# Ledger of designs, part 1: VHH binders against Trans-3-hydroxy-L-proline dehydratase (lhpH)

All scores and structures are predictions.

Target 1, 355 residues: Trans-3-hydroxy-L-proline dehydratase (lhpH), of Colwellia psychrerythraea (q485s0)
Amino acid sequence: MTKNIAQAAVKFEQWQPKIEQESYLTINSLECHTGGEPLRIITSGFPVLKGNTILAKANDCKQNYDQLRRALMFEPRGHADMYGAIITDAERDDSHFGAVFIHNEGYSSMCGHAVIALTKTAVESGVVARTGDVTQVVIDVPCGQIYAMAYSHNNVVKHVSFQCVPSFVYAKDQQVEVDGIGMVQFDIAYGGAFYAYVQASSLGLSLVPEQQEKLIAYGRKIKQAIIPQFEINHPTTAELSFLYGVIFIDDSPNQDVHSRNVCIFADGELDRSPTGSGVSGRIALHHAKQQIVLNETITIESILASSFSVRAIETVCFAGFDAVIPEVTGDAYVCGKGQWFINAEDPLKYGFLLR
Unless a header shows other numbers, all headers, positions and changes below count from the first letter of the chain; Kabat numbers aren't used for antibody chains.
F, E and O stand for the ipSAE by ESMFold2-Fast, ESMFold2 and OpenDDE, each averaged over both directions (binder to target, target to binder). V2 = 0.75 x the mean of E and O + 0.25 x the DockQ between their complexes.
[cut] stands for letters that were removed.
The coordinates of atoms that the task and the answers printed are left out; those that the model quotes come from them. Centres of patches stay.

## First folded at step 1 (VHH)

Design a01 (framework vhh_vobarilizumab_d1)
Fold by ESMFold2-Fast, scan of step 1:
Structure a01 (fold): chain B 355 residues (1-355), chain A 121 residues (1-121)
Amino acid sequence: as target 1 above (355 residues)
Amino acid sequence: EVQLVESGGGLVQPGGSLRLSCAASGFTFSSYAMAWYRQAPGKGRELVAGITSGGSTSYADSVKGRFTISRDNAKNTLYLQMNSLRPEDTAVYYCARDRYGSWRPYYFDYWGQGTLVTVSS
């Protein structure tokens, strides 16, 4: 407290649901971003999700609490490109914790930007005991168990790397006719999720913020055109057998980086980061085309000029596919803490989207 | 401490069958993908078959239609049923713990000791 001018502000800050207001649900969060892509880490107040696997917990959320996903991801609490993670107990005895990933359309199998932010905040919050300047964090996510390394300086995590799941080329040199665009050439690769990879310049697109609406429109149309014409089957897990999005690739205006990625995923969301699962599939494509060697690091930039570094650290055979194990490195920042109130009497309690 | 113990290998004639078993301990078996690998003399390690925690299976082209991978989560045991065996199937067979049936390096090598399968007259 300072002068009387601040007295009203202090009282506004003290507002809370009253004891008699049983209609209120309070949910707490840590607000982060990775390369500009938001992550609302749900820490408390959300119902405990049931199931022995992260996939089962995601299904429990979808069946019993999907309206709360909407409340947190949609306006007025979120926005059209909002992303979140619900913290859960670990699925495996050797994992530190689990996470269910949520967005505007639903639930995702893998989220690299979320892994980076979760790893940083787990170490800085003392969820995982620090082991000097390098601390391993093991997270259960819907697509599997993720091994991440937090690199600290003076008790602040500066960089996070994680080992992605086996990543592979599913299809090359495919084409599809898209209404209003024409013939589109694409590859499909898996890096924890399936993406169609498209050369932006082939469609007259530039990977800059000024063209964000055109990129979203084209990404949605291309995804919708591919889905009915191209069968995607994950070789070992049927629940992962879907096209998650379209990634536009091109040269960066910045000559100091390898290239730029812009991912349009779910129902037309634009990833502000370089897309961790996307760059994982990208490094598998480059390795399969003999354009990079093992342990060669490339830097891939986002629409916002934020970057991830990626390399293939190992080749593996995955269910008959020639695959690589990618290592993705990025940085995250905590930008807020939230306390969210959902009033059962609010006619807009579950949110809305106007984009 | 993670342990994987293979059994069921032996000498069999061409066209014969063998069933391999892998007893797992020291971890929550039902939560992990499991795989069978093999290594023939003078050759590199080859993935033979994988099975996810949910039961989805995958096979190398060389064994597809002849081998069947399965698991019994109540017994913490992985199986490989091998039918129509050929001399080129001769190898040491290893059980491995992996999320999706692929081998990954960890601080510890989560492999069994292997079981020898010899297909010969």
Scores: ipSAE 0.000, ipTM 0.149, lowest interface PAE 17.9, mean pLDDT 85

Design a02 (framework vhh_vobarilizumab_d1)
Fold by ESMFold2-Fast, scan of step 1:
Structure a02 (fold): chain B 355 residues (1-355), chain A 122 residues (1-122)
Amino acid sequence: as target 1 above (355 residues)
Amino acid sequence: EVQLVESGGGLVQPGGSLRLSCAASGSIFSRYAMAWYRQAPGKGRELVAGIYSGGSTSYADSVKGRFTISRDNAKNTLYLQMNSLRPEDTAVYYCAKGLYRGSYWGYEFDYWGQGTLVTVSS
């Protein structure tokens, strides 16, 4: 310890809510990021979610506890584009646990960056017993069952790969007129969520942090223009039948990587990672266009130059679609632990966004 | 920044062969889709052959079975082997590098070479 540590600081750290004098809810979390995209893993204090499937649990949260999603994802506890996962019991007997994905607007069907962070922390916390240098973690998420592998060195998980759900091209070479932008060309693919894929440079966009406001504005406008033109139907699950976001694609200034992705999802949220479900849809598009072969690995960068590797490991027929099984690889880091207090008398208890 | 330089064109008799080369610099060649286009006098540009980063190829119907596209990623070089040449193959041949914006078949490639002339006549 340093000689200048203030005794007052120790007492501040010991503060606890006076729950007999004030009505407090306490929620605990583990704070992570994957390629810069945050994940608040909700571990305790959140109400038990009811339902026999992860989708049913997400619906229970939406109907009965949506104000708590806002409290955790909005300021001052969260921020614009905040992302989280609520840990649940497994849906299937052969899964280790389940997760409900939450963000500023609502609920996600799939989140690759979350799977990577959850897999790392499940192994490192002992939720899943290590099996040497490679440990399998099986997670139930709203879009299905995910198989992930944690690669450890000296008891630290260094890399995580996961097999995504069957990923396929929904529509190719489509056009939409967007007010204030003009004609936009796009493809639609599914990699656990439906995205419209757009070439950034065709619209004068650059995939850099300095253009984040323009990317968000364009992503919102393009998404809203596509929705009335395209009815999206997931072949087996009606609750997955929606356009989740727009992914802008372009070449990277880094010659050693394949390309760069920027995902604008939900209501104008910007993914700091390369987007796991997005790169899964990308590899399905590249395979369908004969731009890659099976087991060819490509590296895709985010707006922050963080990267995921992706390959198609198998072809499969999924409900009449020519699909691939993607394998996505990335790295996650633990940034902190949180204990979050919601005072019933706080007029700002459920949060706010000022972006 | 990206440079594409075609070579190997010239005058050849009907039934003869030529091998065109395209040297790429300023980027990692192996990650790009590459294509050969041609423009004959009085006609628009047409796709002759394309090759994706994974090695998959596509050919115009007029050249299938006669032309072979290939790449050498270690040398950053694209090739077009042209066999059984016909007078109607006379054109300026262009090397093109794909970009995601222009890498789809039917879209323009964003990086083009200067071209190399192939003349098939006696």
Scores: ipSAE 0.000, ipTM 0.159, lowest interface PAE 19.6, mean pLDDT 85

Design a03 (framework vhh_vobarilizumab_d1)
Fold by ESMFold2-Fast, scan of step 1:
Structure a03 (fold): chain B 355 residues (1-355), chain A 122 residues (1-122)
Amino acid sequence: as target 1 above (355 residues)
Amino acid sequence: EVQLVESGGGLVQPGGSLRLSCAASGFTFRSYAMAWYRQAPGKGRELVAGIYSGGSTSYADSVKGRFTISRDNAKNTLYLQMNSLRPEDTAVYYCAAYSGSYRWLGKTFDYWGQGTLVTVSS
């Protein structure tokens, strides 16, 4: 019961490293999650990314500052499957701002969970002026321009909907032989990123946290088996021409939802959310198979039982593909605010992963 | 032999109501998810409403608030109550059954009925 314990805490809070004397780089962030999937929104301290497009800015980051992505996404500042966004100036005059998406392996073309968190924080922080109970936020991301709507109640954003880019079926009823698994049936669809869609129960998989290691292992093997089978070509943007991940689909134990998605993306990262670009590809598949009508809403759960709602609001012709415009709805929460120090003399400054 | 037999279709004026029935036989009805689909002339088949074996329902946005799907497991019968009918509701309505969860729409339905015509016209 010493009176000095609280005094120590006060002094720690008031102190900061002597950045002028110890070669510290200081990076500031907002910490959020959408359906359990983290988003470290990098607000300041990161080098200014060069290029006239978000894709060019992502490439600049990859070539000149990739070690800082590792520092922020890896331990001890981040963790396995960590996700972040670097805030940039807008690419287009009618967009509010831009974002470069980063994770453990590298860079992604689209991130629905990030769009939801960015939209909520942009409105609640005043980056975008609130216009009544519904506020539009326009964000430039690597795959294009995203239109989002923030739905507020008592000045708190409760729900965010966004319109994804034109989403379409790339291939249906495909098969691949996978070492250690056998014959796998899949479809490929684009919802801002290309995914292979696989029914989990057909492989003896369950979409539950207890099977996370098996889901990651199978997702990696299936992705690597599909890549050499054929080329994936995005019709208008060569930089988007890659298979981003595998989405395992099955029924949910929750009777109030349509189904469950588990996305294994990049180099074996597991999305804690239902995957916004993934459910966008799902609604394109369902529409192409005539299983849903325009404006029919379905709810899709994650491995954590968090949910996104999705519907196709419009049909469009996109570079010869019969495409839809998906609208995805989800909720995000602010978890913290960070200030991160990277000492140039720290031998572990760029981080590590032990998973 | 599995059979799904729809009934209750017909001609109705705009703003009117109809109740469709689907009588099922030859399978364990209570264990199956059931759905109503429709196909208008020159268009593809589209989902109208679905009902899970546990009772959860889903509806196309165009019919929400107007149509109600229900089931009677004791009678092996699926229903669609259609209120405030519009000319655009004119279609052949099909009953469908699926042994898995209705919620996974990526699976093909196991059984289909022959359809019943609904015409909304003055």
Scores: ipSAE 0.000, ipTM 0.146, lowest interface PAE 20.2, mean pLDDT 86

Design a04 (framework vhh_vobarilizumab_d1)
Fold by ESMFold2-Fast, scan of step 1:
Structure a04 (fold): chain B 355 residues (1-355), chain A 119 residues (1-119)
Amino acid sequence: as target 1 above (355 residues)
Amino acid sequence: EVQLVESGGGLVQPGGSLRLSCAASGRIFSSNAMAWYRQAPGKGRELVAGITSGGRTSYADSVKGRFTISRDNAKNTLYLQMNSLRPEDTAVYYCAVRYSLYGGPYDYWGQGTLVTVSS
């Protein structure tokens, strides 16, 4: 006389690809989020990516396995604005592992929310041996080598900080005419990716979930207007010479935080987190404008009221630019584990987006 | 290396219709965002319509409701269905693809196809 589960449920749970269906591909994942931004960490079943660098491995994925990126990022396995990471071997001997970042449109050079989730799960999974309450994790990503620190209480990582790449102001006080919007004022900064920074209120925009469609539409239009009128050259890596997205900045309704920002990246994807590479560019802008000093921490909030803290820990000269090294801190959570089946006979095997 | 071949342009009367096609390389096509741009005589290039690898579309305000962008990944072909054509739609139309792994501007511009809307 008890709370027993029906025997049928136990049998459903035991389903596996049938042996006669050799056409099934099985891919396993760990499901996470950082400030609401999803990360599907691909752990096994994905083809081994070839190349001596993370950039070469990302290119191998694009050339030979891009249909699997779509299958995992699109419906029904993923959704609009889905984000993932493919775990790889380290590029450098002093790095613990590498990661290729994937999303609906393609691939990313840097992803701060992913670094936070990867660092937490690497320590909690024993990929990196704990060194007391603070453990260093070193990750190779397409834009370089990232140093992260996991802050543990007992066996749980509570907070992660990471040092971003040298971050700098590329251009200030620029303007562009945008069809259907009018004149838009912007700055460009680099924090692992180039973003155009725009004051949301100047365009009648609010950084709230109710305006998500308008934010996406405006972000896309502004990015498309800037690209043909403004040449971006990364000083040391030509492959990084592109505008990744637009970040809208405004005051937060929460007076306990410095500000809010919302990133529209790639082809109109909305970051649910405060955007790690984006807040890295923000701290470079604030430092260049003499609005903060070294080691001064500010808290920046997302559209969901999730937050990252950020500070500039050092000034450096990077290829002639006056740059800072940002330290970004945030929290991640594990939401589930997935086992994904791709049946060669499924007419929708590679996914779709209805947006 | 990579080839984009536009077709379907021509002379058409105001109010008429044309369907432009762009044939592209296999795996690269199915994985990439694609777009149609146009350039009228003496003017800069204008983005007309875009489509992601997943099929999400965007349009310039000047063509919204009249033009439809679509893709057929099995045929490696991008289309632009142009209805209710106006003299101001007269331009060379270019197929563009983004091969950049990390986004950025559209690369690998095709040869273009001329659309003339005239009485």
Scores: ipSAE 0.000, ipTM 0.248, lowest interface PAE 14.2, mean pLDDT 86

Design a05 (framework vhh_vobarilizumab_d1)
Fold by ESMFold2-Fast, scan of step 1:
Structure a05 (fold): chain B 355 residues (1-355), chain A 123 residues (1-123)
Amino acid sequence: as target 1 above (355 residues)
Amino acid sequence: EVQLVESGGGLVQPGGSLRLSCAASGFTFSSYAMAWYRQAPGKGRELVAGISSGGSTSYADSVKGRFTISRDNAKNTLYLQMNSLRPEDTAVYYCAARGTYWSPKGYYEYDYWGQGTLVTVSS
C-alpha cells in the first residue's frame, strides 16, 4: 500500500461475496480482443457441458444453460455485440482443447478472431507446451478441428496463423429483392459458417464506423430476405445448415490493403475484426472466380482498420464442392481478467440488451 | 456459523397430524431457499417440500395435498405441516438451506443441513 492510494479504494477492492448470507455463482474469465472484436474466454465456474462433440456441448449449453450465456454476454456484464468462448475438453485425442462460441443471439459454428485469441493465450498460459518460437495449437470447435500456429518472441505470442476448414462457394450471382433497399446481388460462401457477400457501394453503403447503424439495419434486412428464398445445406453436418450473416465488401481508404470487410452476424451484431471465417469464405470466392492464385496473400481490413492476412494454401474436393484450405493470420491482445458474480436475488441477474 | 435445528417429531397414529419446525441461525434466513428432506430406515434421502426466498413452494407427488411448507422470516423458522399421515411417512426429517450455487431452472443446491427429527407413524 502507498500513501497516495485512498484507503477507501483499498477496502472496496477487498469486497467478497457474502456466500453465507447470499447465493452467488462465480464465473472467471480472460478478457481479450482480436482486431477490436472482444472475446470473453470463460475459464471456470461455468457448468460442465455434456456431449462427446463440441456441437453436442453447444446444444447442452443452449438447452440447459442459455440464461448463463445471456448473463455473461448481455449488460451489465457484457454489451451489444459481445462474444465469448467456453473452454471445454478436447473432442479428438490429437486436439489440445475445445471451445463453444457464444454471443448475444446464441451460438456460432466458427469464430476466427476467437481462434487467434485462444491460440495466443493457450501458449502464453502453458496449456500447450511451447516448441521454440513456433508452437502448434489444435482446437476443436463446432465446425471441426482447427490447426493454428503461434509465433513467439521472448515468450510473447506476436502473431497467430490458423488453417480454416475446407471453404467453398455455395452459390454465385444470386439476387433478392429487399423492402426499403431494392435488388441486392450476393454470393454465398462457407468458411466455417455460411455468409452472404454483398458489395457495399452497390447499396450506397460505406464501411466506416459512422455508418454502423445503417450497416446493421441493412445486414439484418438482407439476411431476413435471403433465408426464406434459399435453402442452405451443409453437405455433412445438418447443424451447420444456416445463414450466419451478411458480409459487406468494398475498397479500403488504405491503398496498402486489398479491401475491407464488415460482417453483420446473428441478429444484427457487428464484427469489429475482419471476420476470420468471413475472409476464409472470401478467399474461396476469389479463387473460384480466378481472381487469386494459390499461396497469394491478401490483407483484408475491418471497420476499425485492423487487418487479417489470408491465402488459399491448397485445393481440395469437399463433398463434391471445389474447395480451398484458407490460412488466416492476425494478432490478439489480453485486456483483462474478470470475476463475474450472479446473485440469485438480483432481478436483473440474466442481463438485458438495449440495442 | 450456520445452524439448523429441527423439532416437532414424534409418534403419531395413521391419519394424524404433526407440525415440524426448523430454527435457523448464523445466516440471513430470508435470502435462502429452504427445504424438507426425509430418510426412511434403509432408504436414501428424498426431497419432501421446498420453499424459495420469495415464498414459492414445491412438493413431492407422494405428499401433495397432505403437507404444507411455510416460513416465518421474522422468526427465522421453517415449518412443515403434515396432515393425514401414513405409515410410509415414517422417516427422519431434515431441514436444508440453499446457499452458494444455482441452477439454470432458478433453484439451488442445498449447502446446510440439520441433524434431523424422527417421525414415526404407527399404531
Scores: ipSAE 0.000, ipTM 0.098, lowest interface PAE 21.2, mean pLDDT 85

Design a06 (framework vhh_6qgx_2)
Fold by ESMFold2-Fast, scan of step 1:
Structure a06 (fold): chain B 355 residues (1-355), chain A 123 residues (1-123)
Amino acid sequence: as target 1 above (355 residues)
Amino acid sequence: QVQLVESGGGLVQAGGSLRLSCAASGRTFSSYAMAWFRRAPGKEREFVAAISWSGGSTFYTDSVKGRFTISRDHAKNTVSLQMNSLRPEDTAVYYCAADSRYYGRSYSEYDYWGQGTRVTVSA
């Protein structure tokens, strides 16, 4: 008898759930990343979410299907800092489709890296009919309606831009004493979420993967030191009135880009992308400090040297704040398709995280 | 430094009502989503209800929807859970939790926890 590894592999590939003998849930996905930040686009098999708004559908998911979010975002199907989107019907007649954003900790109201990946894949999948080299994609997300543009060459989307919410400076030139670190100087800006912006080199930090543990530790400590000192109030939406994270800023070793930033959000999560809401807050800061003018584009790098371009396209008055409307541009890639099986008898069916 | 202290637990007969309160210290909690979780004897903690920092959005697990009401008092820095039409299955230790996220989260994802208050519902 000759053992042929290739013949065995073909038979393994043909495995299917024995649904007559065991209870399996099958969920299908398209696997993407934007600047290294993952997006698992859930395409079928997830229960139909109920509600007339995307926010209501997100709430339905939280109440009735939160264990499935865990199953898809946690190990062994996902990992720490995993992100996903559940595709839904559009909320508005002039929107193409809707999305509920999910991650390890819960649900997001807005996710810029997800908008970029969803826009690219919607056009390339024929969800949205192409209109030449530039195609508008309109997506309903929990925070509202997003307008994105897909820039194509020979039926491949090369770049995606989208318009962000009014972005503004909340506080400048603040200081906080942080136990074990010392005095930290920061600004606070809003670009869809509130971030504290800190110069990394002032704390002896470098924005490189080798320092990821130190960046996470410092980001956690700085966030927790700022929160008791500084009350944050969003002018129109009280539910957004919290400090989401800390963004470390420094010069890039790449001279072709403006700068680098690394976002530590929630309880020590590290964004692999440049952070869409973070670069939106950055452009508001730069505009307020008279460091850029309207329609001037800057490129900001992530810890992985992936980049977003950002510009302020308009100035607006937003609830008494001098604000700008940012336009963020980035690139996404499809890196896989998944079929995820959840066996009712699996004691680890809903996943785990070992952080 | 940041503390959550629950109160209002006790013994009640099926069909009765209890009001749980959670007193929060520090200014951090005025900007946080707040939630109640419970742990029945021999089981893991489960989500019960959550409220956004403004009080404008509330979330409930299906088994308590229509019977329990979560509310906030920003001036007193407290969150309350009004429990009506109590059932023996509601017997648990109830925990107050605070989260920097608007929507609330599953049990393992909240930033701060209280020590718990015991609720016993007799048949």
Scores: ipSAE 0.000, ipTM 0.114, lowest interface PAE 20.1, mean pLDDT 85

